# Designs tried in a protein design chat: VHH binders against Ribonuclease D (rnd). Part 36

Target 1, 374 residues: Ribonuclease D (rnd), of Desulfotalea psychrophila (q6ajf4)
Amino acid sequence: MKQENIISTTEDLKKIVNKALKLDAVGLDTEFVWERTYYPQLGLIQIALSDEECYAIDPLSIKDLSPLGELLADRNTIKILHDAPQDLIIMSQATGATPQNIFDTRLAAGFAGSISTISLLQLVSEQLETELDKSETRTNWLKRPLTEKQLSYSLNDVRYLRATRVILLSKIIGPKIKSWLQEELNLLNNPANYSTIADESRYKKVKGVNKLDRKSIGVAQEIATWREQKARELNRPRGHVIKDDILLEIAAIRPTRPEELANTAISTKAAERYGNDICQATARALNKKEVDLPHQQKRSQLSSQEKGALAQLKELITLKCDILGIDPALLGNSNELKKIIQTLYKGKTTHMRQSFGWRKEFLKDFYQIHRDTI
Below, E stands for the ipSAE of ESMFold2; O stands for the ipSAE of OpenDDE; V2 stands for 0.75 times the mean of E and O plus 0.25 times the DockQ between their complexes.

## First folded at step 12 (VHH)

Design p2 (from h5 with S33D G50F T106E; framework vhh_8h63_2; at its last look DockQ between E and O 0.02; V2 from the best seeds 0.00; counts 0 for: pae O 17.7 > 2, placed apart)
Fold by OpenDDE, look of step 12:
Structure p2 (fold): chain B 374 residues (1-374), chain A 120 residues (1-120)
Amino acid sequence: as target 1 above (374 residues)
Amino acid sequence: ELQLVESGGGLVQAGGSLTVSCAASGFTFSEYDMGWSRQAPGKERELVAFIYSGGSTYYADTVKGRFTISRDNAKNTLYLQMNSLKPEDTAMYYCAKVTYEGWGYEIDYWGQGTQVTVSG
């Protein structure tokens, strides 16, 4: 594709968007780099109006991406993406718009007899008998000018999305399963999905945090909060400030003096740079009332009975999904399934996606049976 | 033609034991989850035992520890061993084939049932 297909001005972007807004559906994709920054760096946006009409939008040349935001927010035009969430977050941040009317081909694939983790390349190969080139997956998308190969590759990521959507929908068995898909797609319209997690809640994302005692969890919360703010301030990844494992170590020792950090795997440089801040964060946690500290989410081991129930659940899901032609992974991952069992047996009310919507309905009889047993 | 034929019901004294059977035909028995439901006069039908194709079992609280559901795939037969029977267990017992159409699983009742009566 000739350099002529690169959109590098707001005016040209607007023209394309205006055209897109008259269509039933468009394909979208993004290329970004997220290695050394807090925020992903958007390198390229691809849009397919048709199989023959695709454009590369250069976000580095376009300061005002508001026209794209208009398209994203439009409720009439379907925006087709593969594995949509990450791209949507990036585009939402870039445009300030809340995405509406999204079709995720990866998600749809799970309802159409494929695996819900299928790559675009695999999906296109399976559905359209077209092989896409994988050669440019590790390209520096921030470098200009883009090569013809890069452009060609990037455009191929959107070119077939419209056709793929149609095929996937045709393969979904019955209106009920279609409704399940729609329910899932509707979740992508929720503005909450594009909101940032509160800094104070970031500690929950630290792997292993629940192994700490309550006081240490409090410390972890404060340190994680600080880390988040610092990472944002410096525009660096969280791990470049403090790695998760080190954060946990620090939380466990509850340092009151920077010198105490020497007992952790934190680097000398980091200790010097952040030691005071870490100790201050620790102090904030230690000065809190116990009632104000986060609760420990104890991952309890499953009892023999619970293990049995889990096995039954898995078997049921597998069998039903096989019959329905949908991916069992859509019902939940291993941890989620365990949580279901724990909730049923231990009476812990945890918000689980399996507690509402089509998943709840899907599992309704299982729930009923086990509720009566408990 | 799919058929479920229950048998083995009868009159038994409280504390007694009884085994009911279900002969299945017309489908691949080994691939399906099966269950026993019962309906007492004036009461709703209730699932009392369930066995998955993989062999895992479920029991209602009312029968747990007393009833045992099992299957012989080679014979296409479902069993319910009922021990320590109580007058409250008096009901028509139905063999159930589980289908997975739509939401959840659905229990299909194609048999005529077998009457179990427990005298006090």
Scores: ipSAE 0.000, ipTM 0.170, lowest interface PAE 17.7, mean pLDDT 89
Fold by ESMFold2, look of step 12:
Structure p2 (fold): chain B 374 residues (1-374), chain A 120 residues (1-120)
Amino acid sequence: as target 1 above (374 residues)
Amino acid sequence: ELQLVESGGGLVQAGGSLTVSCAASGFTFSEYDMGWSRQAPGKERELVAFIYSGGSTYYADTVKGRFTISRDNAKNTLYLQMNSLKPEDTAMYYCAKVTYEGWGYEIDYWGQGTQVTVSG
């Protein structure tokens, strides 16, 4: 693991990118620290041109990463990652480029007969009979200089990605399974995956918000919208601005004057810093017409009949996936499957990925069977 | 401010054709997957057509071969051409934006919809 494998200048970055663009596929990975900031702090980017030719790109030394963006956006050279979405978000932010032509080995593993939550270490062990050392998880990737151990571990994270892709593709047999994998890989080319959800929707992530009355949900929406914008401005986690439980308490009280915040558990410091903004957000919500307020979504437990249908859905997925050689988790997690049942039996529409694409086709027979018996 | 505005609905005789459109604003339209859903009275909302940002399309079996989804990224407009219309196509048609979060996604309905009524 030599210092010559560290790319620390824009000139050297351009040379590596030019070489990568002539290849059919390269491996990519990132290392970052994400503890006290709104945005992840990028510490390292790794690239594998071959099993033996791997480089660590130092984003702390290279101020302009846009040459890497050319590779990231290239439609001809495949970028191979394991568990790609977070790495793609970070690299897109760092380079300004929209990723294209992505292959995710964890996603592909699920279509190739492995568990779709498999770690890179497990996947390499199963497919290549090679045992990687554990990741160096207690390392500050922002500290310089990088140690020899840090460099060695980081490069091994990309070293085998090209071979792993070839093996996984050889195990994905049949045009239907290939088309389903391609549908999923194409979603990684969608820039929507590299932006935050709409600020106005963040309130839906606050546990307990649906216990509030409709006017207070409207206040929570406005405060959560403001909180997200403030957190982004300050580059701090949203909870450091106002914690979720405090947000709910404030929404219930609907304060229009800063002194009313004393009726909540908000700290004196936060009330002094944010009191005006919080009251302005409250006022915006209270000035809305009733028809423009968000609706309450009250959660219901499944009935005995619905629990039986859920068990049948899980068994059908398992059976069909065993026949096809794919991981049942690709069809959805337990919560997603519950939403299917609630949609069928209660007539309540939910937003779910099982409503279109290959998953809808996969589940077509289940939908018909239970529609006929309801 | 994100907006999706559906238009082009109306009354059409069975066997006829109609195009509905969706004007989008407040986001970079070309970067998002989009779809059309419909809801008939007393029925649940049904996704009928979907178009990836890269141009690939998907259709529900009930409309396949009769409906065509398309997009004009220069005009920020989504279209649904509906041919060989049947009375069962009568519904409120909604433009939908797909938003992704990690491994999952949401289908968001932002507009009021446009009514398509097929008589006879």
Scores: ipSAE 0.000, ipTM 0.160, lowest interface PAE 17.0, mean pLDDT 83
ESMFold2 (binder alone), look of step 12: mean pLDDT 82; pTM 0.816

Design p3 (from h5 with S33D G50M G55K; framework vhh_8h63_2; at its last look DockQ between E and O 0.01; V2 from the best seeds 0.00; counts 0 for: pae O 16.9 > 2, placed apart)
Fold by OpenDDE, look of step 12:
Structure p3 (fold): chain B 374 residues (1-374), chain A 120 residues (1-120)
Amino acid sequence: as target 1 above (374 residues)
Amino acid sequence: ELQLVESGGGLVQAGGSLTVSCAASGFTFSEYDMGWSRQAPGKERELVAMIYSGKSTYYADTVKGRFTISRDNAKNTLYLQMNSLKPEDTAMYYCAKVTYEGWGYTIDYWGQGTQVTVSG
């Protein structure tokens, strides 16, 4: 790749963006490093205007990425990405823009007879009979200068996206399924997807938190909140502050003094550094009224009847999806399917994506049958 | 005339393996989803495995991980490889031509069956 395909100034970025804005669609991808920081570190942005015209945008050299934001926010130009959500979040953060008019090739693949978890390499191989190089997947994208191999590899991640989109759309059977895809793609336009989860809600993302009693969940909430703030402050991953498993242990013991942390797997250094803060967080939780504590989301074991219903649901999804040529995984993962059953039988789940949109319609008959039975 | 002829059943010890086959004729085999159903004494007939005209397969939870359904379209033959057999697997096994009605699948044709007996 010629040095001329590297964009390292805002002015040059503006030029290519202006060109992009006149096109029906462009391919985008990002390379980032997210190992030791709270925020992902953007290393490279790739844009394909055509199969023959691709550019590598160097975010380390460009302070003002606002032109890219204009493109992201543009409602007319389709931005094609593979597995779009993460890249969009990163670009949104980098530019301050809300992405609009996104086409996710991975998502589309699920509606086009492929698996919804297909890699770009696999997708391109399957659809375009082109083999892409996998050799640069673990590259330090923050290191400059980039090698020609790195650049070539990175550009291949966008080069074929436009063609891939067209092929995928051609393989989707019927207007109905196309409409389902569009519905899913429209979700990517929601600004809420690019907003940060409230610190106070982070505890919900801690695996195993629901195994705690209500008071301990309250403690976990406060510690998770604190951890989030501390991680942000230090620009470190959450786990570098306190690992999830240790957080749960701490929440269970409800420490009132730092010495009590010795009963957990927390390191001595971490205990010394964060012990007081953790105890303060704990105290905040313990001083709350019970009514103000988070509710325990009890994962109840499925009854025999519920297990039977779940099996039926899975079977129906599999059969119907096979007929329609779409990936069953689009309907929901195992946990989500369980939640459907629990909602139907126990009425415990208030919100699930299967309760609206094309998924609701897809599952309508199943819902009706079981509602009438229950 | 549509025909499904099952074969390969027999007596097998628990933990053993058995493959049953189904020879199909009288229809375009490759265009249809096929399955295996079984009926144990005193129980209702249940679908245990299905193979679609495409690449997808379905297995009942009771046989998942132990049974493998496959097809050879060139031979118009359906197979069910049964591993780690249990006494609970004892049943008459039927080859099934699958069709769809409404929300679910239905079996519009099945053979005479082949008996599989698993001794404890």
Scores: ipSAE 0.000, ipTM 0.180, lowest interface PAE 16.9, mean pLDDT 90
Fold by ESMFold2, look of step 12:
Structure p3 (fold): chain B 374 residues (1-374), chain A 120 residues (1-120)
Amino acid sequence: as target 1 above (374 residues)
Amino acid sequence: ELQLVESGGGLVQAGGSLTVSCAASGFTFSEYDMGWSRQAPGKERELVAMIYSGKSTYYADTVKGRFTISRDNAKNTLYLQMNSLKPEDTAMYYCAKVTYEGWGYTIDYWGQGTQVTVSG
């Protein structure tokens, strides 16, 4: 691969975008480093106009990536990605554009009879009888100059996306299944998909938080909320602000004064830097009424009736998906399936994707049968 | 020439009802998925409801159970029946056409919108 395949100026980027806008579809991918910062550090953007014409766009050299935004938002040229959501978030942030007309080969593979968690490597190998070398998967994409090997491997991540799309579409021949895929692809154009989760929900990601009593879970919620905001402000991983295990330790003691942090494993430096903020977060939690505190959430505790219904749901999904030739995982992961049961038996109005669209239609007989039983 | 013309907005009391409609022309209406979006002052535009060409529907949680989307393919008209209206439903309401390009869907806003204002 030659240096002429590297796009390092806004002017050259505009030329490539103009070519891409004349095509029916292009392949896109990104490479990023996400180890020492809150935000991913975008290292490379790859575009394939064909299997013979691929480019690496260098975001470290190009100050203005907004011309790529014209392509990203274009409704005539399809942008083909594998496992699109994270790449779309990063490119949307870098270009200022809202993505349109997206085809996700990982998603489509699930509707075409493959596993919907399939890697690009495996999908290309299965569909094109081509084996991609994966030796560059853990390389520093922020280093310059890129080696010829890094460049060649990065371009292979987009090289076959156009062909892969054609093959997948040829395998999805039923109009009903095509309409379900179309519904899923359309969700990639929904602006809500580029919103971050609420800071107030971050505590749920802290392993072990449900072992705390309810008041301490409230403290953990406030500290995790503050930690997320601080990590964002500093552009550092949340663990570099306060590690999860230290967060739990602090939440358990509910410190009201900074000197109480000496009773935890928090470093002296972190206690001096963040002690006031941590105590203010604790105070906010302790001033809440009991009704406003988060609840401990038990996992895997379903009634015997609920466990039976869950087993029947899984069996129905497996059978129906086998008949239709689609991946059962498209209907939801284990936690999502448990939420279906909770919706039916506890009357919960949880927003879940299985309550509307093609998934609701897919599951209508199950809902009707168990509605009659309840 | 493709046109989407929204109408039926206005001022209504909290708890009241209102129907907005969208007259479509310049395309084969029955072949497309259609939707309604709204934008309240200072807020992001929100997809409120969609109706698919096969007549399946989608509703945002904030309106589910209160709003009903429907279409009359003979009249090329999309409707949104809004019941039990709340002040937070105050917004400009836009008719949206879902465009088929290959296997992708996009949601386009093509009209000027119709204002719905809920008082009291």
Scores: ipSAE 0.000, ipTM 0.108, lowest interface PAE 15.8, mean pLDDT 82
ESMFold2 (binder alone), look of step 12: mean pLDDT 83; pTM 0.822

Design p4 (from h5 with S33V G50I T106D; framework vhh_8h63_2; at its last look DockQ between E and O 0.16; V2 from the best seeds 0.00; counts 0 for: pae E 20.2 > 2, placed apart)
Fold by ESMFold2, look of step 12:
Structure p4 (fold): chain B 374 residues (1-374), chain A 120 residues (1-120)
Amino acid sequence: as target 1 above (374 residues)
Amino acid sequence: ELQLVESGGGLVQAGGSLTVSCAASGFTFSEYVMGWSRQAPGKERELVAIIYSGGSTYYADTVKGRFTISRDNAKNTLYLQMNSLKPEDTAMYYCAKVTYEGWGYDIDYWGQGTQVTVSG
């Protein structure tokens, strides 16, 4: 691949975007480094206008990527990606645009007789009898100049996406399954996929937080909120501010004075740097009324009846999906299936994707059978 | 060649019982979801019971509590025990190899049927 395929100016970016907007579909992909920063460090954006016309867009050289945002948000030109959600988040942040009209070849593969976790390499190999080079998968995409091998590798990640989409669509038999795929693709247009998760909810991701009593969970919530804001400010991973296990120790002791942090494994430097902020977060939590504190959630074990129902659910999904030629993983992972059972038997109202859309209809007879058993 | 052969139908008084059976051949019976459908004069076909390969069952509301579906995988035979029969159960009963398509269940194959007639 030649250096003329690298787009390094906003003017040249506008030219390829204008070409792309005249097409029915284009392929997109990104390369990034995300090891020591809060935000992923975008290293490259690739676009395929055809199998033969592919470009690497250099975000390190282009100060204003918003022209690409026009393409990303366009409702007429399909953007084809493989395993789209992470790439869409990165491009949305880089361009300021909300993606529209997305086709995800990994998702579509699940409806077309393949597994929905298939890699691009495997999918292209299966569908096009073409082997992609994987020797550059762990390379520094921030280094310039790009080698010819890096460039060739990166462009091959988009080169076949348009053809792959056509082949996958030809394998999806029946208007019902096509409508299910379209429901899923439409969800990629949902702005919630590209909004920042609320800082106040981050504590839920700390393993072990629900073992704390309710006041200490409230302290963990305030410290995790502060930690997320600090990590963003510093552009560092949240664990570099305070590790999760240290956060739990601190929440358990509920420190009101920085000196109390010596009772945890926090480093002396972190205690000096963040001690006052941590104590202020603790104070905010301790000043809350009990009703305003997060609830302590205890996991209940499945009963024998519930375990039997779970087995029947898995059997129904496997058999029905085998008959239809779609990947059972599209109906849910193991934790989601357990949640279905708990919702049915314990009467809890909860948000799960199996309560809506095509998944609800797919599972309707299972729901009826187990309502009658209860 | 796939075949489903129903038998056991007949004339029954209201409140009575009847068992219909289905002999299956030409496919690996134990691996498939099987069911019974029925079609009364002037009505669309109705899937009234299914039995999954693992043995769990589903019944239409119109027959629940009165009908019992079962299978004998060693004999490739499907059964429907019908109790407390009503005149509304009068129909041609078909054995079905059940296929799922989109937003509902569909019948992929059925045999020639066996007539069940419930009088009075």
Scores: ipSAE 0.000, ipTM 0.098, lowest interface PAE 20.2, mean pLDDT 82
Fold by OpenDDE, look of step 12:
Structure p4 (fold): chain B 374 residues (1-374), chain A 120 residues (1-120)
Amino acid sequence: as target 1 above (374 residues)
Amino acid sequence: ELQLVESGGGLVQAGGSLTVSCAASGFTFSEYVMGWSRQAPGKERELVAIIYSGGSTYYADTVKGRFTISRDNAKNTLYLQMNSLKPEDTAMYYCAKVTYEGWGYDIDYWGQGTQVTVSG
């Protein structure tokens, strides 16, 4: 690899970005380390202007990544990424720009007769009959200098994205499915996707939180809020402050004194460090009016009738997707499908993506039949 | 050009068995839902069996348990094994490329058909 393909200055970055802005599409990828920090640490950015012209951008050497932000925000140049959301979040944070005009090859693959969870390596192998090296998947991307192997590997992650896009689009059957893909891609342009979840809403992401009673959910909310703030403050992963399972245990016992934490799986060290804070958070929750506590999202067990309906839904999705050549997973995961049924039988569930867009249209007849029967 | 060529039809006695075949060409057979439809005199064409790319099958109630649809993607061939045939099964049988719109199946393309006659 010619040392000439590493961009280590803002000026050089600007040059390649200016060139990119004149193109119809570019490939992008990022390498990052996210093990011991609250935020992912960006180690490398790769850009492909063509199959033959790829650059590695060194974010550790470049203080001002604003030129890259210009490219990300540009509405004319397509930015092609594989499994785009994570990379976009990282780049958005690094540049401050809202990504626009994104093409996700993984997403597109789901509409093009592949599985929507396909890896880039698999996708490139399937579509371009090219085998990519997997040897550098686990590497320290923050270490400098990068080896030639690392650079070669990283550039291969973008080199074929442009060609892959073209092939995928050619395999998508009909304008309708193309429109569905476009709809999904448009969602990536929503600034809300790059906004931070409110600290007070983090408790919703704690697995199992809905198993708690309302008071305990309130406690979980306060502890999760605190944890988020502490994790950010310390620049540590949330789990390094307190694990989700332990958080739930604590929420259930509602500790008023740090000594009560001994009844949980929390470490002695953590109890010593955070015990008072946890108890204070708990106290805040306990002092709230019941009306101000989060609502329990009742995971109601599906009735026999609902189970039947769910089976029908799954069957419909499978059959129709098989005909259309799209991945059923695009319609929703198991939990989402259950939610559809629950919504139909028990009332409206908020924020169901199957109630909008192409998914709604896709499921229109199912909805109609069940609305008439309920 | 898309072609579906049915074969194997004939006269069979009630209670007998018959297998009809369809040779497909002009399209990627393995990627499409295929089916068998039939049309009896004075009746509308009806789908009697469907097989998806993944091998899942659907049968009309009238033929369920008696008919078996199968496919050989390597040979681009569709089959319908018909057992326990009844006079009511007498019809022209068509190989069909099947589409799905809304809550139902439709036939996109069909062949010239093969006549199946079941004598009482």
Scores: ipSAE 0.000, ipTM 0.186, lowest interface PAE 16.9, mean pLDDT 90
ESMFold2 (binder alone), look of step 12: mean pLDDT 82; pTM 0.821

